# Designs tried in a protein design chat: VHH binders against q84jc2. Part 74

Target 1, 232 residues: q84jc2
Amino acid sequence: MSKMRNLVEEKFLEFYESWVIQLELYLHQLLIAHNNNTMSETELRHLISKLTTHHKAYYTAKWAAIREDVLAFFGSVWLNPLENACSWLTGWKPSMVFRMVDRLRKSRVVLVEAQVKKLEELRVKTKFDEQKIEREMERYQVAMADRKMVELARLGCHVGGESVMVVEAAVRGLSMGLEKMVKAADCVRLKTLKGILDILTPPQCVEFLAAAATFQVQLRRWGNRRHYVTHS

## First folded at step 4 (VHH)

Design w8 (framework vhh_7z1x_3)
Fold by ESMFold2-Fast, scan of step 4:
Structure w8 (fold): chain B 232 residues (1-232), chain A 125 residues (1-125)
Amino acid sequence: as target 1 above (232 residues)
Amino acid sequence: QVQLVETGGGLVQPGGSLRLSCTASGFTFDDYGMNWVRQAPGKGLEWLSGISWNSGSISYADSVKGRFTISRDNAKNTLYLQMNSLQPDDTAVYFCAKGPIYSDYLTKSGAFDIWGQGTQVTVSS
């Protein structure tokens, strides 16, 4: 299994480094668009579409990778220690994107009353969905500590082909449980992102995406400055 | 509205090569990821390869990796699939599909958005 895990880690590391480089290029385009009021609605929608496609590409690659080895996403080698410390179930905490939304309220870009109400409703729903996942994660951890871990310990003492098959089935069950949990969290992330973009106007979407990308890029830079063995 | 026209299929011997093309209309081609999928006689759809809007991200199914190359020309609204080292089990109708290439749990496990008739590839001696 360690051989398969290492292969998944190497492959996703290569993907993620390229994905972040492209994100930085899109961030540059978002900042130009934000500072330039001459872009048409069609041009802004095109830029927003590029960013949403880019984020979808991340989840496409992630879900393919977790199908092979979900454990690679717990303590990811493609993330620095600071990025890993800020992780919530293998990714960003969904409610944290509302911090980026809060910046729109404090900037010169004005949100109308109807948008503020819809964003607050979405924030409440996102928090509720997070709590559901946290409860499921707690149930999974309790199950691992009690029944599944005891079963794996017992099965690990057996020798022979039949015992190997039973151990493989139990390990597959544990991995499937984690995969389901990670995908559930990713679903809340995607639903939250789509919800925000659906409420905002194209100029507001550009500012929001710029803020989110800036935070992601900056968090990576801060963490990389402290990690002496990672090439930049 | 959306139209996708696949061309370039035909009869080829095992070990041979073919290049498929897909011409898109009715949408802004460079806003979308594009995919190649195939359907063998009596079987379901199999995803083969995907390419992002700017060719920056490309992926392949294990069954075709190293043999097939996906590419696109946004100026021509055209998607390509270069197929090398063809095998008899590559015999299928090949379709291009507008993304996304993954399940969306927010809606449903999506079927690929296929609008064309496909192009038949037959690998036989």
Scores: ipSAE 0.000, ipTM 0.148, lowest interface PAE 15.4, mean pLDDT 79

Design w9 (framework vhh_7z1x_3)
Fold by ESMFold2-Fast, scan of step 4:
Structure w9 (fold): chain B 232 residues (1-232), chain A 125 residues (1-125)
Amino acid sequence: as target 1 above (232 residues)
Amino acid sequence: QVQLVETGGGLVQPGGSLRLSCTASGFTFDDYGMNWVRQAPGKGLEWLSGISWNSGSISYADSVKGRFTISRDNAKNTLYLQMNSLQPDDTAVYFCAKGPIYSEYLTKSGAFDIWGQGTQVTVSS
């Protein structure tokens, strides 16, 4: 199992490093579009589409990887400790992106009342979906401590290798449960992102995506700067 | 067990009115927000209106705003929907749903907990 886990970690590490490099390239394009106001609506929509496709590619790769080893995403080796400390169910917390949206109210392209109403409705819905997932995760964790699981742990202490088949089945069941919960959380992330982009105009989408990408890139740099500070 | 029972539907002519009721049991009704949602034939769920636990916050979908009024009686564990100026496109099965007040985004995701059979509203001559 350790060999399969190492292979999944190695493959996703390679994917993630490439994915982040491409995100930084898209961030550069978003900042040019935002600062220069030179792009047509069609050009802005194309750029927004590239970012949307890029994020969907991440979840496609992630879901393939968690099918093989979901535990690789709890304390990920491709993330620095600061990135890991800031995660909620293996990724960003959906409701936190509304803090970035709040800045658009003071931006050059001001939100109209209809947009503010729809964003507040989406914010409430997103928090409800988060709480629903948190309750499901709590139920899952409680189920792990049920009498049958406790008995399996006790039997392992007395029987050694003879419990291997039963332990393997239990671990597989736990992994399938975690995979379901992680996918549920990722679905809320994708729905929240799509919902925001559907409400915003193309210039507002560019500003929002630039803010989100900047924060993600900067969080990675802050975590990596830990080594730079000790080197000086 | 959570139970929600919708009543008050029926056949009504365009421009008519109906009052729907939802009786709740199996949970502390006054601790939760409540919602009305509907499903037209061959379509998905559409959120219509939501009300907070103490009636302090009320929200409506644009399609029903000004025509429908949501209210609740916590002493009777009952939620109401007063429907005025009914139109043929209001024809649907109407359900009540437990939770905080919502928007149409929640209905599109299918996240509403619907426990009853609903009540049929038909607007036709």
Scores: ipSAE 0.000, ipTM 0.084, lowest interface PAE 21.9, mean pLDDT 79

Design x1 (framework vhh_6qgx_2)
Fold by ESMFold2-Fast, scan of step 4:
Structure x1 (fold): chain B 232 residues (1-232), chain A 126 residues (1-126)
Amino acid sequence: as target 1 above (232 residues)
Amino acid sequence: QVQLVESGGGLVQAGGSLRLSCAASGRTFSRYAMAWFRRAPGKEREFVAAISGSGDSTFYTDSVKGRFTISRDHAKNTVSLQMNSLRPEDTAVYYCAAPEGYSWYDLTSESGYDYWGQGTRVTVSA
């Protein structure tokens, strides 16, 4: 079992490093498209589709990995400490992407009133879904502290007997609960991204995706540049 | 135009050693895991060993653990398998495998790999 758990972390580390490199390549394409007024709507839609497929591939890999070891995603070894500190339920907080949308509203780029109305409706729905998940997670953590943790501690004190099997079953139950919460959060992320892209025009989608990818890439670079005293 | 070419196979007596090498061309695999699989006569292909992109982590099937060592050289774009204390049951065609790199893959499953070499034959006599 120890090899299987280590294998999940190593496999996802290798996947994620490749995924981020491909994201940077797509970011370069997005920036070229944003600065090139000669690109057709068909070409822009194709590029947007590549980014959408790339993000879906991430969640396909993530859900396969959390089925094997969801705890690997709490304090992930493939993320630097800054990236981990900025995560909400193992990923980006859905409502934060509306700050990138707000940049489009406050810049020289003008959103029509119909788009603003739809974006505000999506923003409210996203915040509601976030709060629902946060309440569920809080209830889960409180219940764990009051009942499950007491049960695990009690079973851990037994000398001999069948306690190992019962402890393993309890830990599995904990992991299944966390998997459900993480998947729920990821569903909100995917619905929020799809919703925004469905509301925006292709040039606005390119600008939005470029802003999002730039932030993700820069956050990783800022965290990787951090220097601290090495401890032996 | 990715190609994997294995070498180093041959006939060896039980207890002997062989070193297999896999040369990759058309692409570097420095950030992707690579693996060795084998197919014994009349059997399906099975996992032997894998090495992570960084080279820091290695994984072996139980029957070869402690006898085989997988390693890689990023500068030469090669993956090697040092096989010691060979047994007749190690007789097989050995294949080098690499993933496309952008999808989730299971290091121990052949379905996780997109690029395969032609194989190199290892025969261990009793």
Scores: ipSAE 0.000, ipTM 0.130, lowest interface PAE 16.4, mean pLDDT 80

Design x10 (framework vhh_6qgx_2)
Fold by ESMFold2-Fast, scan of step 4:
Structure x10 (fold): chain B 232 residues (1-232), chain A 126 residues (1-126)
Amino acid sequence: as target 1 above (232 residues)
Amino acid sequence: QVQLVESGGGLVQAGGSLRLSCAASGRTFSSYAMAWFRRAPGKEREFVAAISRSGDSTFYTDSVKGRFTISRDHAKNTVSLQMNSLRPEDTAVYYCAAPEGYSWYDLTSESGYDYWGQGTRVTVSA
């Protein structure tokens, strides 16, 4: 599976670089919209739809890739070390996007009480879903050290091809377990994003998406610059 | 100004139960999520449980999940923590906490909360 693993990494690296370039273009459009009060609600909703479609395209590509090689997403080659260090189960930590909501706090007259109540409820629900996923990850780590896995490792020392096939089946099972957990985490991410956008008005959605995209783009640039800083 | 007052602490034997209450005065504390933290002798303050503004969503630290229940009474501006199957390890001073204004925070982080009560002591005997 080394050959397939390498191919998956190369394909997703090419996809991700293009995806980030398009995200930067959308960020430019979001910043223009934020500074331009002449845009209609319909025009703002169209721009928001472009961003949500762009994020859904990422998860479509990701889920196709993890079906082939989920381990490629743990320590991804298309992410710099800083981006990898900030990852929670192969992506952004869902509750952290509420930090981007802090930007809307400066516009208190725009955020009404009903929105504050719904956002607070969503934040607590998101933390609950995160804890559930973290518990499942702990159980996965324990399963890696279970008696049966130790037995399979010992079996690998036996003469003949039979033990190799049994070990390969067990490893495939572990990979399927990781795939399920990563998809569950991604579902929490998508539910959280949708929930926030459903609560916010179109102008607030534009401000939120601009803040989130700015953070993602800047984090990548900070990590890339520190990694490739020229020697004096 | 928001002022939080805890009550309901005391001495109880292992396996027993206690109900802690947190009452708010001044500003309406029901505007935000609220949390319970505890500090055992010789240990750092740790998160215990949190409840959303509506009371419909709750979040617990693993060591108390299934034993403790956090609830909210909107009419009385009170948050309660029902503690069942108490263990000696639950011995601590318990604090209720609330954020100021429209603020976002990690529910498990002390730094996310601006208003704190004086605490109520819980002692569980072996």
Scores: ipSAE 0.000, ipTM 0.288, lowest interface PAE 14.8, mean pLDDT 80

Design x11 (framework vhh_6qgx_2)
Fold by ESMFold2-Fast, scan of step 4:
Structure x11 (fold): chain B 232 residues (1-232), chain A 126 residues (1-126)
Amino acid sequence: as target 1 above (232 residues)
Amino acid sequence: QVQLVESGGGLVQAGGSLRLSCAASGRTFSSYAMAWFRRAPGKEREFVAAISGSGDRTFYTDSVKGRFTISRDHAKNTVSLQMNSLRPEDTAVYYCAAPEGYSWYDLTSESGYDYWGQGTRVTVSA
């Protein structure tokens, strides 16, 4: 039982801390591979597969957790304030990863014209899917202020068996709506990640994954430093 | 095939101790969390304790925290539960559990586990 956090928060915090430690170990391997031109294509594919599996493990754990308590993922206790401030629907904004892709244009392993075309098509598709989800979230937020929800909030001030049950049912409905939106956003994230990796060569995939993991790890370090320099 | 076999159950007086052991075969579980659950007569199965794949993190239900200790031996592919200061309410059939895949997230829920032993009976008399 949690004293400061609920059980879902405690379980996911435990998972996430271990997941991040393993991500840092994989980042170390990616940086070695990026700086070492002796690795075979098979070795690079194996490393890329480890990272892909690692990210899929995150979503497997996340979706199990949101089935129990999706609200734990809004303002998450396992993320520092900077990480939370940079979150879009409980995770990274899909279009943001194309900034890491743009770094590859200045790399020694230059993108060919066919790859540039496919990446631009994927960028446009990703932005479209992202905007669709943003519209759904806006509709959800507006629905929170509709007459029915306002009436249910008013009933929450009166403790009685029937009014308590009606409010509890409404809260469950709100949670299910959020779960659906979070899963939709995560599906766009996974499609975007897979799409990029399918377009890139193994050396380019290593460079991309290294850039993404470096940003994630550094954002966490910057945020932890900021959090800890304030008055206790 | 994966098989979990529990041992160490028996009859003990209140205040006594027992050590339960779970031997896993058909697969190594060194990278997966493992757990103990129990079922008292006429009741549903409940979580008791879990240990992470690395062995560095343990979880306990409040009623046993400080009295029970879960541990594992990766070389022997076993997980153990040391039960001290036993109470009559600890009387139950104790089950060892392990997951099918890599997910160790839901350590306190039986839904997180795919492999289960047949159970070992623990009876604590007053």
Scores: ipSAE 0.000, ipTM 0.195, lowest interface PAE 12.1, mean pLDDT 82

Design x12 (framework vhh_6qgx_2)
Fold by ESMFold2-Fast, scan of step 4:
Structure x12 (fold): chain B 232 residues (1-232), chain A 126 residues (1-126)
Amino acid sequence: as target 1 above (232 residues)
Amino acid sequence: QVQLVESGGGLVQAGGSLRLSCAASGRTFSSYAMAWFRRAPGKEREFVAAISGSGDKTFYTDSVKGRFTISRDHAKNTVSLQMNSLRPEDTAVYYCAAPEGYSWYDLTSESGYDYWGQGTRVTVSA
């Protein structure tokens, strides 16, 4: 059977490609700022604000799209296979972003003890929030299997248009549950990102955002070209 | 030490009204969004209403839209929920919620909030 992209998938693919191009432009500015000691705190805060607004725009577009078709975000057509393999509930895994923070520990700009304490508290909270969502997803998958089995059993007793309606109702129920779960995961992502940026100084924020954007951009390039990714 | 304390719950007949209030202490939330969630017997916690830090924007779940009104008093650090035309389906424990800091994410999600009150019980009889 031919695989057809729906309207939501096509619209978000177009949006995402443009969004990534702009992310690469911001990454270039972050790298210049990181290597340039002449930028003022006001200029650094302005650049950080542009990045936070850019990420907010992504979630605004994403939530509009998942309202129409949340399933488009599971196995997304705008992501290459490597990016999809690295996804957790339709996006980056919040706790993994602390690996970018670990780079700051090894930089010449030293984190003060108060920052280290707050970052560790945030890491623990983020991991707790992730585990809560993972438990909810597990319960959802079990409930989804039960609902599918019940409805398949009902279809065994009925034929024709009534069977189609039951299947459509099941899909609607699945979509609503997944939309709630995806939004919960996205809220943990945004809360984690905002928390890190609130703890860090502007130069540290620039270094952190540059590391995160570099990873996202390089992962996409590796997946698209596959020259440096060993096929296992 | 941050505390959220709900009040105003009780038993009411279908079609009646109740006003819930949430008093926040230990921290000022005048610039942060605040929300009401509820948990019905045997169910998980669900979103009811939220109000922006400025008070200019309000959000409601579809089942209460037009019946409930959320408001806030910045000077008193309180958020209120006026519940009109109550239905048996509104029976639940109602919780006040507030974030640790500025929220720029979905205000309808539980994970957006860090501080929770102990809840106030609302029972609506048929």
Scores: ipSAE 0.000, ipTM 0.198, lowest interface PAE 12.4, mean pLDDT 81

Design x13 (framework vhh_6qgx_2; also named xa32)
Fold by ESMFold2-Fast, scan of step 4:
Structure x13 (fold): chain B 232 residues (1-232), chain A 126 residues (1-126)
Amino acid sequence: as target 1 above (232 residues)
Amino acid sequence: QVQLVESGGGLVQAGGSLRLSCAASGRTFSSYAMAWFRRAPGKEREFVAAISGSGDYTFYTDSVKGRFTISRDHAKNTVSLQMNSLRPEDTAVYYCAAPEGYSWYDLTSESGYDYWGQGTRVTVSA
């Protein structure tokens, strides 16, 4: 789409491109670590910590940006259409990571009974948390269509005047509501990620993080292939 | 030999209630998520509800949330489904499902479950 970028979109696009480049570098390190049995537990924990810090940096930047313009994250210009189509409340769907955990079962990595019991519990908890957020979003969408909002939308069709102040206040209120919902979804994402990493051993964490990063990088590459210039 | 036996089905009027029970024998499932599925006449099986091993977390399909409640009793090795405010659309054979071991499939996928009961029929009249 030829949508014009605002300052929040330009700033976050620059951040995100750099963040993805660093993710690809970390993915390279994760793949080396996975194939190299000489790394110590301390070295693996350090690598896992770098990935955890990298993801926290993303949410720090995101939350600063949504405070300024949460709508920039619905249909983001720094994501290709395929990445946007796969988004759930401005990011990855938390329960999707358990499909990545399923890949560990099919590899040389052996999950012990105690770990699988904890993962199974976390999986159901994550779906429970997702369902709560989805119901809140449905309530938000219904509220946006109530009589007061319809009336405000109608007033917004008029150019200038005292109606501008009322419309701007209502739009600010809607944005604050969306910001709250996005942060709630991001908290479920972070809790789910932390929960999985707390259950897995360092070698299993490396394999899990490599699988997750591989999926993210490949999804971006698949979507970007669609957008090459036909003239030039 | 592992068996799941459902009970509690029957005929009720719209707005009524039924409590389904699933008794497991041959092994315990206290560490595994268990689920209820249903199949309406002429249709494919669909997910209804799931409960975690601890019983602390539950997941429902949208059409039953707020009306149905899934629970477990570890001492009796049973999973129950309390069905309130029943609708004609709830008419189906209800099945209890459990995995052979730990399931990596989505909770709503039939593929995630290896043990199935014979089902108990629920008929909701208008």
Scores: ipSAE 0.337, ipTM 0.741, lowest interface PAE 3.3, mean pLDDT 85
Fold by OpenDDE, second read of step 8:
Formats: structure tokens, sequence, C-alpha cells
Structure x13 (fold): chain B 232 residues (1-232), chain A 126 residues (1-126)
């Protein structure tokens, strides 16, 4: 059964498809840069800047869209089932990216002690922030079950759409809370990413970004193959 | 050889306080997180609290929030757990834990730590 898409879903789907294509192009450049030790620091910084700008563009678009319909992002029709299953509050889980950094430690890239210390601190901070968000989300969900969901269930018992305005108000209230949680999560994501990039050298940043982009692109590819999902 | 030695356990009445200490030896742990776990009778070991290398960040299981405080002294290479408003359900053997080095694993999980103390028993009477 085909899922009906609303306007927000359609618009963001188009955006995201284009965004992913561009990400793949940048991934190619990152991989070239990673394998080419002749690139200057200036060139590497430029490439890093392109990627960071690209990610910023995503969140700009996302935040605009969630103001209209945050619920669209909890279904995320632009993602395949595997991608959705791996999502934490409508995106990647911040603590997950440290596995990408860990790859650097195991590779030919040598992190100095000062970097290791800073990364450890950042990891702990990120985890702390994640847990805070999770607790808030849990609190929110419990509150919804106690109040809003009961109200909606009650209204659903009435034939003929009684109190449409009440239902809409309840949905709006739910959406506002969810929007707050999503934005909070995104802030943790962005802070984590920035923190990592501030600690790493340009070559290390390129390697990290390549690993992260690879994971994202491959996850999408694997999911598409498994579930026969095609995106334009 | 790396060793963790817990101390400070004992019998205390409900509502009382107790301070646990863990002394690390064999190497420096100043750059790495340290944690406290506990095992109650008939239950599995569970996470209690963790502190970052710098001491700037702390984690707690929900049941101890507001009552327990984890801290560390880098000069002494120790981690402490101040336990206030103790409850009978806090009765357990408390273990100090430390990682071998820098780790990306969950600090609230046993898997995040490589070295363990022998534990110190805390008994809270009603």
Amino acid sequence: as target 1 above (232 residues)
Amino acid sequence: QVQLVESGGGLVQAGGSLRLSCAASGRTFSSYAMAWFRRAPGKEREFVAAISGSGDYTFYTDSVKGRFTISRDHAKNTVSLQMNSLRPEDTAVYYCAAPEGYSWYDLTSESGYDYWGQGTRVTVSA
C-alpha cells in the first residue's frame, strides 16, 4: 500500500534527493583528497568548508520544514526502512560519529595526546547531552500518553468528526513539543560535529568526513537494495 | 599492573550518608573516565555513576540522581562517590571501574571499562 505524502514530505523528499546526490559528489572528492597526500592545507580546508556548508544547508532546510510539519520527519518518507530504523530523533545519533573518529586511531593517522584527551572529553559531553535529550523525550512521551493521547482517543470515538478544532489543537501541541526535541537533538549533532572538526587537523577532518559520508551513503544503498526502494 | 581498590563501604541507616573511594594504581587515569557500578543481591551489576577525565562531566543512573555525587582527585588518582539519603534499595556491592585507555564505547555500560575493583559492600538498613 502506497503511503500518501503531504506537501512538506514531497518538498523535502525532492530536497533530500538532491542533497544526497551532492553528498556523494563530495564523498568522491573527500576520498580523492584522503588518498592524495599532495593536497595543500588550504585545499583541504576548502573541501572541509564545502562539506560543512552542505551539512548546514541540510539543517536549514530541515528546520524550515519542521516548522510546517515536524511529524513528517518521524515518518521520513525520503528515507528507506533501514535508514529510518537507524534514526535517533529524526537523524543520526551524535555518539555514533565517534566510531568514525575511532577509525582514525586505528588507521595510519596518529592522534596526539592532546587530541585524544579533547576527543574523550567531547565524547563524554556528547553522551551527556544525548542522555539529557532522551530523558526529555521520555518525559514528553509519558506526558502525551497521560493527556493528549487520551483526549485524541476520546474524540476518535465520536462519529462525524466532532471537535475538529480540538483535535487540531492537540496535534499542534504535540508537534510543538516534538519540534523542540528535534531541534535540541540537532543542536547536539551540530555541536558534536563542530567539536570533532575543531580537534582534528585538516587531513584528519577529511578522513573523518569521508568515513561519515561513506557510512551515510552506504546505509542508504544497502537499505534501497534490501527493500527495493528507488529514489530519483 | 593496574589495580583499583575500593573503600568506604559499611552499614548505614536509611537516610544516612556514605562516601566511597577508589584508588587507582599502576598507571595514570587522569585522561580517562572512571565509573561506579553496583550489584544488589540477586540482581545483575548496574551502572551507578561516571565522571570524565577532566571531571567536568558526570553521569548518573536515574535512581541516584540528586542523592549521589561522583568526583575525582587527579593528584591522588582517586574517584569518589558521595552517597546521601541512602535507601535500602541502594544495598549492594559497589565496584570501581576504569578503561584501559581512550574508548568510544558507552560509559554507562560495563563494556566501556576494562579494569574493575574487588568491590566494597554497602548495606542500608531500614
Scores: ipSAE 0.029, ipTM 0.350, lowest interface PAE 4.9, mean pLDDT 86
ESMFold2-Fast, scan of step 7: ipSAE 0.287; ipTM 0.704

